# Designs tried in a protein design chat: VHH binders against q9y6x5. Part 96

Target 1, 379 residues: q9y6x5
Amino acid sequence: LPPKLLLVSFDGFRADYLKNYEFPHLQNFIKEGVLVEHVKNVFITKTFPNHYSIVTGLYEESHGIVANSMYDAVTKKHFSDSNDKDPFWWNEAVPIWVTNQLQENRSSAAAMWPGTDVPIHDTISSYFMNYNSSVSFEERLNNITMWLNNSNPPVTFATLYWEEPDASGHKYGPEDKENMSRVLKKIDDLIGDLVQRLKMLGLWENLNVIITSDHGMTQCSQDRLINLDSCIDHSYYTLIDLSPVAAILPKINRTEVYNKLKNCSPHMNVYLKEDIPNRFYYQHNDRIQPIILVADEGWTIVLNESSQKLGDHGYDNSLPSMHPFLAAHGPAFHKGYKHSTINIVDIYPMMCHILGLKPHPNNGTFGHTKCLLVDQWCI

## First folded at step 3 (VHH)

Design n10 (framework vhh_7uia_1)
Fold by OpenDDE, second read of step 4:
Structure n10 (fold): chain B 379 residues (1-379), chain A 127 residues (1-127)
Amino acid sequence: as target 1 above (379 residues)
Amino acid sequence: QLQLVETGGGLVKPGGSLRLSCVVSGFTFSSYAMAWVRQAPGKELEWVSSISGSGGSYYYEDSVKGRFTISTDNAKNTLYLQMSSLKPEDTAVYYCAREGITYYKSGDYRVYGMDVWGQGTQVTVSS
């Protein structure tokens, strides 16, 4: 039988939550598998870009999902969380579920992973759920496991997405120990449900499972606001994305807009597109706007409005608060092994290896994950 | 013509019960997720509960868990919210809404792509 892989994402699960809170179910999962304590994600550290990096192995400039909100000046198209169904945005890369179906006589399944309900390169997952936040984890899990167990051609790759603890992180802030403890307990219980269901169905021993996340969360405050309206009139630019990385489309001369913004706040770096630091790998795409504003950790860019968010993400991808974790279990993985760090783009070549797929050109390094795999020499 | 009409609101004492109804016309809610949203005086909209089109999935705000029950009657094309053990804090205008395009957007509360709204029904909990 071909290898099978289930990729699970809990949105906004900061890596250090594992150190600061109790996760009995997740710890059992880790004990029988592997853990990467920190995953360096891609800039910007937002949901759509990072989820697509996981399944393509590409930096954002390369796969073309450069933010949760995008604008293409040539086609005049907009991308947002509520408007993500145009293949135009996704077709600059080939995600692994498409590769899985095209390279082998196999099927893919998806429960609300970003991009999975859109035909990419004229290919859509054989089984998928349209995104609906009102659908329970249980229903998502039931569908995924049903497809993994009863499909022909067999489902060999599946994705499962859940919106927590991200939503709660935004609401309460990551430093709210009381509320976040409650939220994270629920997440651990869901992991317990996942494991239990897999065992009940006889999938546990043969299914490779990766549990990971796209980004972390940092504490925000009403005392740490950057008001753009204090620096520049809103008539001089179009705001494509706001915080903590603002994407600015000038309506007047770019240099003039830049000059009005460059000294707006000591807690915000302002970059012309060509001056964006190379380490971000966030320059070579037409969907990146002419001017980018990057707030310091914990600072919020606002217009003449107050932000109610107590937590946020999207900041510099070198910040530990932005990093998720990765845990894995199954025949492909060692038992009881912990690794310090990998890059989020490294997950793709690893998954391709597990599934026996030829990876598309990517930015990941397979060598970084060899120590996690039983069939590889640990470097 | 898409329309949602809420009924069942009123004045009730703390600890009392109310059942809200939302009659749907112009579409079949079995094809959509439906939600209850409330707005207290001087406060922002607050998501209360959602139910999937199939009726198999339920979501509740933490503050109403164990007290409120969302349900549907497909034959009547009606959404319900059974409220029990009501508290003064539950005082608000209650809206039923259709979840059209749902999205990943993160915020201060659970965010849904509500594209059709009722006019709301007033619920007042007072001694």
Scores: ipSAE 0.005, ipTM 0.276, lowest interface PAE 11.1, mean pLDDT 92
Fold by ESMFold2-Fast, scan of step 3:
Structure n10 (fold): chain B 379 residues (1-379), chain A 127 residues (1-127)
Amino acid sequence: as target 1 above (379 residues)
Amino acid sequence: QLQLVETGGGLVKPGGSLRLSCVVSGFTFSSYAMAWVRQAPGKELEWVSSISGSGGSYYYEDSVKGRFTISTDNAKNTLYLQMSSLKPEDTAVYYCAREGITYYKSGDYRVYGMDVWGQGTQVTVSS
């Protein structure tokens, strides 16, 4: 009876992959649903920040997950891959699964979406899986569909996260047609498995399904490196995050550090925190460091070391290579509708509308997504 | 069956030269950065040089700059260290090593320290 929504993310799925490769299962999904060709993500264009923006509708400076590696100068806490479960880091926003559980007498389910294994405002997803990259897509899907069908209170919001094509995008680079073709075909087969499982269980016709991603991928090279050690001695600063957006905490005078960095490479922009471009919405948070370095597309910042990354992301969010797509199917969505562009923060208020939830204050604009929805007027 | 097999070590007089070779098997050589690391008697491991999988980027410890040259032959899956103007202080066991790559929970793909090592080859610089 209540509306249900499954939100699926394939990490690092660049929008133009849809034009350069065949996706028979995804195209069948889109044929009877909607496609947004480009989703303009938030800066920085990285996994944890953008996944949290999708479920909060907030810019990174507002939700507080401003990078995959962070430092808080007041509390002296560090956030990293191995230290990401402290609620302190996630508590600057209220993600949709928390809203779903608190506003309605309903449950949420999660297969490894970032933040879902953390109690946020003393609320953890009703059903969740701790992150483990070894767990197959099939096992994640089996848990999600079981929870969607066999829960009281009913699961009305569910999330499913998959690491590809991001891992392979980093390893091979997006220009490796042979390897990327194989990886993307496997993802399309997983989409086919998803649809078939939902049909088999009688969920397909009454479930809203969104397939999206957090960012794209651009080609990197060992010939496009910025050696930070050539700019400045490590005794001058503490490095909080490195590439392609470096977060610099000065150990000495900030102006002196800035002056050593500002002319070091023609392929890197150096910003004092207050000079970060307003269009990034990346300034008003204590976790954003006093100096930020932003590498040009395809350039990697290193510390007197080689880099084996052939693909990367984190770059300027105006770059089409950084943009994912959004496809959706279900009773809330039109059939056969294509839309050009939305902002990634617009996904949250749209999802709240579908679920009948009152959104927390957010940076999204519901009007940007209304043409996707059957119960809305379109211009 | 990941293997790094070093050859070319030996006894050499001060001012002499040696070429160390490391033949790699069990992985795609050109996909990894490779390093030479040495350990002098009774001392800690010291990084000597690194080279990218493409061979396009390379780095040296300050004490060996201008004397040592790192290179690869990707067709032969072989890493080289050409050592010239050798000094008694260069006496050490030299290890060939592969730099590790990991994919993290955050979606970061990072190069980390050495994850595969050779057996080492002894270089002795004395009369």
Scores: ipSAE 0.291, ipTM 0.708, lowest interface PAE 2.2, mean pLDDT 91

Design n2 (framework vhh_7uia_1)
Fold by ESMFold2-Fast, scan of step 3:
Structure n2 (fold): chain B 379 residues (1-379), chain A 127 residues (1-127)
Amino acid sequence: as target 1 above (379 residues)
Amino acid sequence: QLQLVETGGGLVKPGGSLRLSCVVSGFTFSSYAMAWVRQAPGKELEWVSSISGSGGSTYYEDSVKGRFTISTDNAKNTLYLQMSSLKPEDTAVYYCAREGITYYKSGDWRVYGMDVWGQGTQVTVSS
């Protein structure tokens, strides 16, 4: 009796890839479902922040995952890829799988979604896989479908995360049509495998499925580098995060560090924390550093070295190149409907509605997604 | 051929200490999270502690926090559980397990998806 939802993320799937490449399996999915052409993500446009915004409906300053590398000024703790499983970093919000499990007679399942292998508010996803990038999409899919069919209490919320096309976007850049075509065809084949597996198991017609992503990708170049070592000596600050948003913790007077950085490059903006634009919703958290540098689209901040990245993300969330898409299919969704734009924080209250959960206070607006749903009116 | 072999159990008085060891063979130890799970006489399996494959993240059941320490030695393919300030309530068979799937429901841990288990080692705390 309870509705079920599977949330799938393909990391770094830029919205306009849908218009520039062929996706026969994804197009068949969309034909009998809905498509949101652009999802405006949160700043900064990076993996951990945006994946946590999808499942909490909160801006980064509110949920506390403010970057992929963080420093907390109150506790003096450092967050890096090796420490991403400390519950401390995730406890400033309640993700949807935790709320789902705390409702009576419900379980959650997770294949690699950021945060799902961590106990958050003393609750971990009922079924999960510890993060390991070497685990195949097929193994992730096998576990998710097994848990959807064979769990008591029943799995009503499931997540599936895949690292592509982000890894290839970084390696080749989004303008490498030959390599990106190969990668995106493989992703479309994986979507075909997903749909076929759900059909074979009798899940397809009664399961709500959302396919989305956390951010896009933009082309970078060795000709577009900002060398911080040309602006300021490293002895004056501790670097918490580098590119394309640098998080600077001053070792000397903050104003002195700011003055050394402010006019260093015409291709980055330098902000004291209190001067960060309000539209970013990136100010009110102890993990946001005293000085933030924001590179212009396609520019890479480096420390007296070259960059091997041909593509990157993390840039201003107003940039269309940073936007993913959202496609969905299932009994909750209209068929053959296309919508222009939603905010990434709007996904959370929509998912809560589908699952019959009361959302925690959040920054999303349910009205923005109501036209996607069969039980709602667009007017 | 996957194998986990636990040692280090025994009889100890309340307030005492024991170190459990689990020697792993047949898989790349550092690629998997590992766990200690215990079963007291007449009770269900209880998750005690987990460590990530990298060794960078550790997790503990509330009743053992500050008393037990989980660690790994990748060169020896060995998982450890250092137990201190032992209580009669810690009396159980302790199992080393490879973490495939973990069930957790609001402070009540289940080990539904542990896919490789050791044979267990008995820890008895008597006064």
Scores: ipSAE 0.000, ipTM 0.123, lowest interface PAE 20.8, mean pLDDT 87

Design n3 (framework vhh_7uia_1)
Fold by ESMFold2-Fast, scan of step 3:
Structure n3 (fold): chain B 379 residues (1-379), chain A 127 residues (1-127)
Amino acid sequence: as target 1 above (379 residues)
Amino acid sequence: QLQLVETGGGLVKPGGSLRLSCVVSGFTFSSYAMAWVRQAPGKELEWVSSISGSGGSTYYEDSVKGRFTISTDNAKNTLYLQMSSLKPEDTAVYYCAREGITWYKSGDYRVYGMDVWGQGTQVTVSS
């Protein structure tokens, strides 16, 4: 029988939450599996970009989902809430569920993972749920486990996405210990429910399960705002994305817009596209705008207004506050092993190895995850 | 025509109860998740509760769980919010909303992606 893998994401689960709060169910999962304490995500540290990097093994400039809000100057298309279902935005890469279905005559299943309700290269996940935030974790889990047990050809790759603790992280901020404690306890209870459901259905012993996240969260404040309107008039540019990474499309000469912005705030870096630091791997894509503004950790870029967010993400991917973790359990993984750090792009080639798939060219390094796997020699 | 009409708001004392109703028209009610969203004076919009189109799944904001119950009557095309043990902190304008396949805040994956809204109904909890 082919190996099976369930990939679970809890959006916005900052790595150091594991050290600052109690997670009895997650700790029991880790005790008989593996833990990667930090996953270095890709820049920008946003939901859609990082979720797509997990399943493609590519930097954002390579897979084309470069932000949660994008503009293509050639087609004049805008990627936003209303355009996220257009395959145009997702077709610059091949996600693992497409590879799984095309190489091995296997099925894939998806509960709400970004991109899984979109036909990519004319291929949609064999089983999927249209995105709907009101659908409970239990209903998502019930559908995934039903598909894992009752499909022909067999479901060998399944994904499960949950919006918390990101939504509460934005609302309360990660420093609100009272509210975050309640939210994180509920997440841990959901992990307990997941394990119990898999055991009840006889799936637990033979299923590989990865629990991870796309990014972390940092505290924001009304005392840490950058008002763009104080530096440049709206007549000079079109705003494609605002905070904490602003994407600026100049309406006049690019150099003139740059000169108006470059000294706007000591808490924001202003880059011409070709001057974006190489370490970000955020330069070589037409959806990356001519000028990019990067706010310092905890600073919010605004247009003469207050911010609604007490927590945010999207900041420099070198910041530990932006890093998620990865935990895994199953026949492919060692038991009781801790690893310090991997890159988020390394997850894709590891998953391809577990499933016996030939990975598409990618930015991950299989050697970085070898120590997690029982069939590999770790040096 | 596409419409959401809320009723049932009013003035209640702390510890009291209210039931909000939202009558919908112009779309297949059972095909959409429905939500209640509130806005307290001088504060941002806060998602309160959602229910799936089938009525089989419900989800609540932590501060209202155990006190509020969301339900639907498909035969009457009506969404309800039964509110009990009301607190002064529950004072807000309550909006009925249809949950679409959208993100409520641009650039964010959110638990409250709303595409159609009612006009709101005021709930005031005071002595």
Scores: ipSAE 0.000, ipTM 0.162, lowest interface PAE 12.3, mean pLDDT 87

Design n4 (framework vhh_7uia_1)
Fold by ESMFold2-Fast, scan of step 3:
Structure n4 (fold): chain B 379 residues (1-379), chain A 127 residues (1-127)
Amino acid sequence: as target 1 above (379 residues)
Amino acid sequence: QLQLVETGGGLVKPGGSLRLSCVVSGFTFSSYAMAWVRQAPGKELEWVSSISGSGGSTYYEDSVKGRFTISTDNAKNTLYLQMSSLKPEDTAVYYCAREGITYYKYGDYRVYGMDVWGQGTQVTVSS
């Protein structure tokens, strides 16, 4: 029987939620599986970039999804939620579902993971759902479990995406214990439903399941705003992305725009593209704009207007508040093992190993995940 | 149990002044941005001004800059809009509102949503 893998993402699940709230269902999952306490994501710590890094093993500058809003100066195309299905934006990398379908006679299935409803290198997930936020977790799970039973060719890789706790993290902020405890309890109940469904269908003992997330969440405030209009007139530049990482395309001399911005606020760093810190791996792509502004944790960049977000992400990937976790269970994984930290790009080569696929060149290091796997030596 | 109550509307001559007040209850006032939004007869809702929850940062629609001043008294849970040099074009029902966020998809938000509204107060600028 070929090995099977289900990859589940709960968007915006900050790693330290596990220490501050009770998760009985997730704890039972971890008890007979593995837990990575922190996953160091890629910069910028946003949904589209990090979800694509998980399935490609590449930094954003390499896979081309460098933000949730992008501009390509060569083609004059703009990426936004109204045109996210143009393959142009996704074709700089090969995600694992494409590798799964092209290297082996195997099928993939997807419930709304970013990119799975797009034909990438002329290949779309064998089974998929178009993105629709109104579709319940239950319906997504029903489709995935149905597709996992297909045998000709067999579905060996499946993905499931859920918008919480990200949506509530933005609305209430991660420090709102009353609202966050309600949301996180609901997520734990959904994990319980997932495990119960897989057990009832006879899939649980032979399926590898990874539960992870793309980023964390930090508390924002109406008292921590950076107003760009106080430092530079909007006629001097085109704004490609705003907060907490602003992407600036100058309409006048780049140096003049830089000089107007560089001392704008003590709570953000202003970088010419070539001066962006090497540790971010955020320089070598035409979709990265000539000037990048990076707000300090908890600060929001605005254009002469308030921000209603009480929580946000996108900040420096060295911040623990930006880190998700990874939990896994199945025949490939040890039982009762805890690991401190991996890089989010390490997930891709690990998944390729579990599925018996040859990974495309990537930025992950297989050695970082060896201790999680039963067929590898840790000590 | 969230409640916003506006007062201070009325009839005023062009060039005159008026102060609107909005008393809020049922939430932590300093944790939210507050806004004034108006609707003139036969027109769409128009955002007028916003203020950060603990005060300090204020924002205005271009047509009211220098004429209107938004402020808060957090101890009294009260939002104010001081209107000066009033014009006939300022005639509208004025609503105080708590600013919210609207989820779009995959973590993207539209930041121009209001989630709690007052009943509105009529301002008429006429000779």
Scores: ipSAE 0.076, ipTM 0.456, lowest interface PAE 3.8, mean pLDDT 89

Design n5 (framework vhh_7uia_1)
Fold by ESMFold2-Fast, scan of step 3:
Structure n5 (fold): chain B 379 residues (1-379), chain A 127 residues (1-127)
Amino acid sequence: as target 1 above (379 residues)
Amino acid sequence: QLQLVETGGGLVKPGGSLRLSCVVSGFTFSSYAMAWVRQAPGKELEWVSSISGSGGSTYYEDSVKGRFTISTDNAKNTLYLQMSSLKPEDTAVYYCAREGITYYKSGDYEVYGMDVWGQGTQVTVSS
């Protein structure tokens, strides 16, 4: 009987929310499972890049989804929210649902995880929902559980994506305790609904469930703005991505653009591509632009206008505010075990192990997640 | 039906005070950031103040800081602008506006100007 895994993401679920708010349903889930308190995500700490890193085990420079807005200098193609369906952008890696379908002759199911509505290496998730933010969590869960119980070949890998608490984190900021409390309570209730649905359908005891997220959230302010137009004229460059990591494509000499930017603000770092810190693993891809600007935590890069964004992410992945958590329950996982930190790229080889799949070459280290698993011993 | 209705404008002497009110209908206004924007005779629109949907965060143009206070009454679906120490340069039509927000598939969040406006209320500061 093949093992089954459901991977659930609540977008923008900052790890320390677990310490500052009450989650009775999530706490009950963790009591009989495992908790990783911090997951160190990949740079940049954005939704599309980190969701693809979870399912490929690769740094952004290796899987090719290097930002939510991209330009490929070799092919002259542009990537955006409204133009994300071209397989070209996703084909630099093989996500786990493709491996699952090709290695094991099993099915995959997806409720809106980034990339699952795109044919990648000519393979699309066996069952999937086209992205639509108006579709409720309950409808996504109903489809996933139906597919887990009623598919041939059997669905062994399923994904479920939910936009909160990211949308509210941006709107209110993570320091707005009243609104964030309301949003996080609703998420905890959805986790309760998930567990109850799986129990009612007889799936709970034999299904491995991972609940995680792609990044955290930090507080922003109109008092913390970097006006790029005060540094450099629009005629000198093409802007590929703006904030908090600006991707700059020079229209003139690269050194001249760099010199205009490098001392413009004490609250951003300016890097030539080859000078981007090695620890970011954000250099070796044609979609990474010749000059990258990285704002300090809580600072927003703008073009001669105010920002009303009260929360944001995308910042340095060493910042605890950018870290999500991982909780898991199921036959593969220990009960009542807490672990301090893993890398987000470590999730992929762990999931491959649980499903009995041979992982594609990846940047994760299986040893980092061994202590979570019943069939392994940690050193 | 989406509607913003401003009241409270009028003629006031320099150094005086005035409270503008904006009654909202057709949407849950605590779910949106709200703003006051003004237009002086023959000039461009000028942003004055904004408030988050929760009322927890407020922002002001430098020329009105310490003199104007933006607030909300969620039970009454009403946005307020309390104006004190009024100056002749504050003379303008004041508009209540709802912030235009888009949350994208990628998790990008963008505020793009004002998408719903009131009809405006005239404030004249004159002797």
Scores: ipSAE 0.219, ipTM 0.643, lowest interface PAE 3.2, mean pLDDT 90
Fold by OpenDDE, second read of step 4:
Structure n5 (fold): chain B 379 residues (1-379), chain A 127 residues (1-127)
Amino acid sequence: as target 1 above (379 residues)
Amino acid sequence: QLQLVETGGGLVKPGGSLRLSCVVSGFTFSSYAMAWVRQAPGKELEWVSSISGSGGSTYYEDSVKGRFTISTDNAKNTLYLQMSSLKPEDTAVYYCAREGITYYKSGDYEVYGMDVWGQGTQVTVSS
């Protein structure tokens, strides 16, 4: 039987939550599997970009999903959470569920994972749910496990996405111990439900399961605001994305716009596109706007009015507060092994290896995950 | 000239209903997300509801879910807020505003501030 892999994402699960809160179900999952304590995600540290990096192994500049909100100046198209189904945005890369179907004539399944309800390279997941935030975790889990268990050709790759603890992190801030404790307990219970479901169906022993996240969360405050209106008139530019990384499309001379913004705040770096630091791998794509603003950790860029968010993400991907974790269990993985760190793009070649797929060119390093795998030498 | 003009505010008893209107001029608001924001006496501005430019997506603050309904009439270039089951705590000046970049994801939302504001309309809920 071909290997099977279920990839699960809990949005906005900051890595250090594992150290600061109790997760009896997740800890049991880890005890019988592996843990990567910190995953360095890609810049910008936002949901759509990082989820697509997980399944492509590519930096954002390479796979073309460079933000949750994008604008293409040539086609005049916009991308957003409510407008994400145009293949135009996704076709700059090949996600693993497409590879899985095309290389081995297998089936893929998806429950709400970004990009899975869109035909990419004229291929859509054999089984998928259209995104709907109102659909319960249970229903998503039931569909995924049903497809894993009963499909022909067999589903060998599946994705499962859940919106917490991201939404709550935004609402309460990650430093709200009372509310976040409640939220994270619910997440752990969902993990318990997942494991129980797999055991009940007889999938647990043979299914590889990865539980991970796309980014963390940092505390924001009304006392840490950067108001762009104090620096530049809104008529001089179009805002494509705002906080904590603003994407600026000048309506006047770019240099003039830059000069108005460069000293706007000591807590914000302003980059011309060509001057974006190389370490971000966030330069070589037409969808990246001519000027980007990057707020310091915990600072919020605003227009006219302050944000009501108490937590946010999207900041420098070197910040620990932006890092998620990765846990895994199954026949491909060791038991009781903990690893310090990997890059988020390293997940893709690992998944390809597990599934016996030839990976597309990617930015991941398979060597970084060898210690997690039973069939590899730990270097 | 960009302009937003709110109407429809007034005095209403608890449990009552009001419909606010916001007439937009100077731009096509179907190209923008629009929002209602309120400010109660002595309190900070509070986001109430947003609607996408296309009108296909609506979003609400938890405290008003099930009671308030945001909508648009593109032909009239007008934004609406239907308020029902009003409570004293709903007393505030209500502003319509044009949002900058805003997106929503599964209960999470990015409100990037409002770059155009109306003058506001007073809503008072009192017995």
Scores: ipSAE 0.027, ipTM 0.358, lowest interface PAE 4.5, mean pLDDT 92

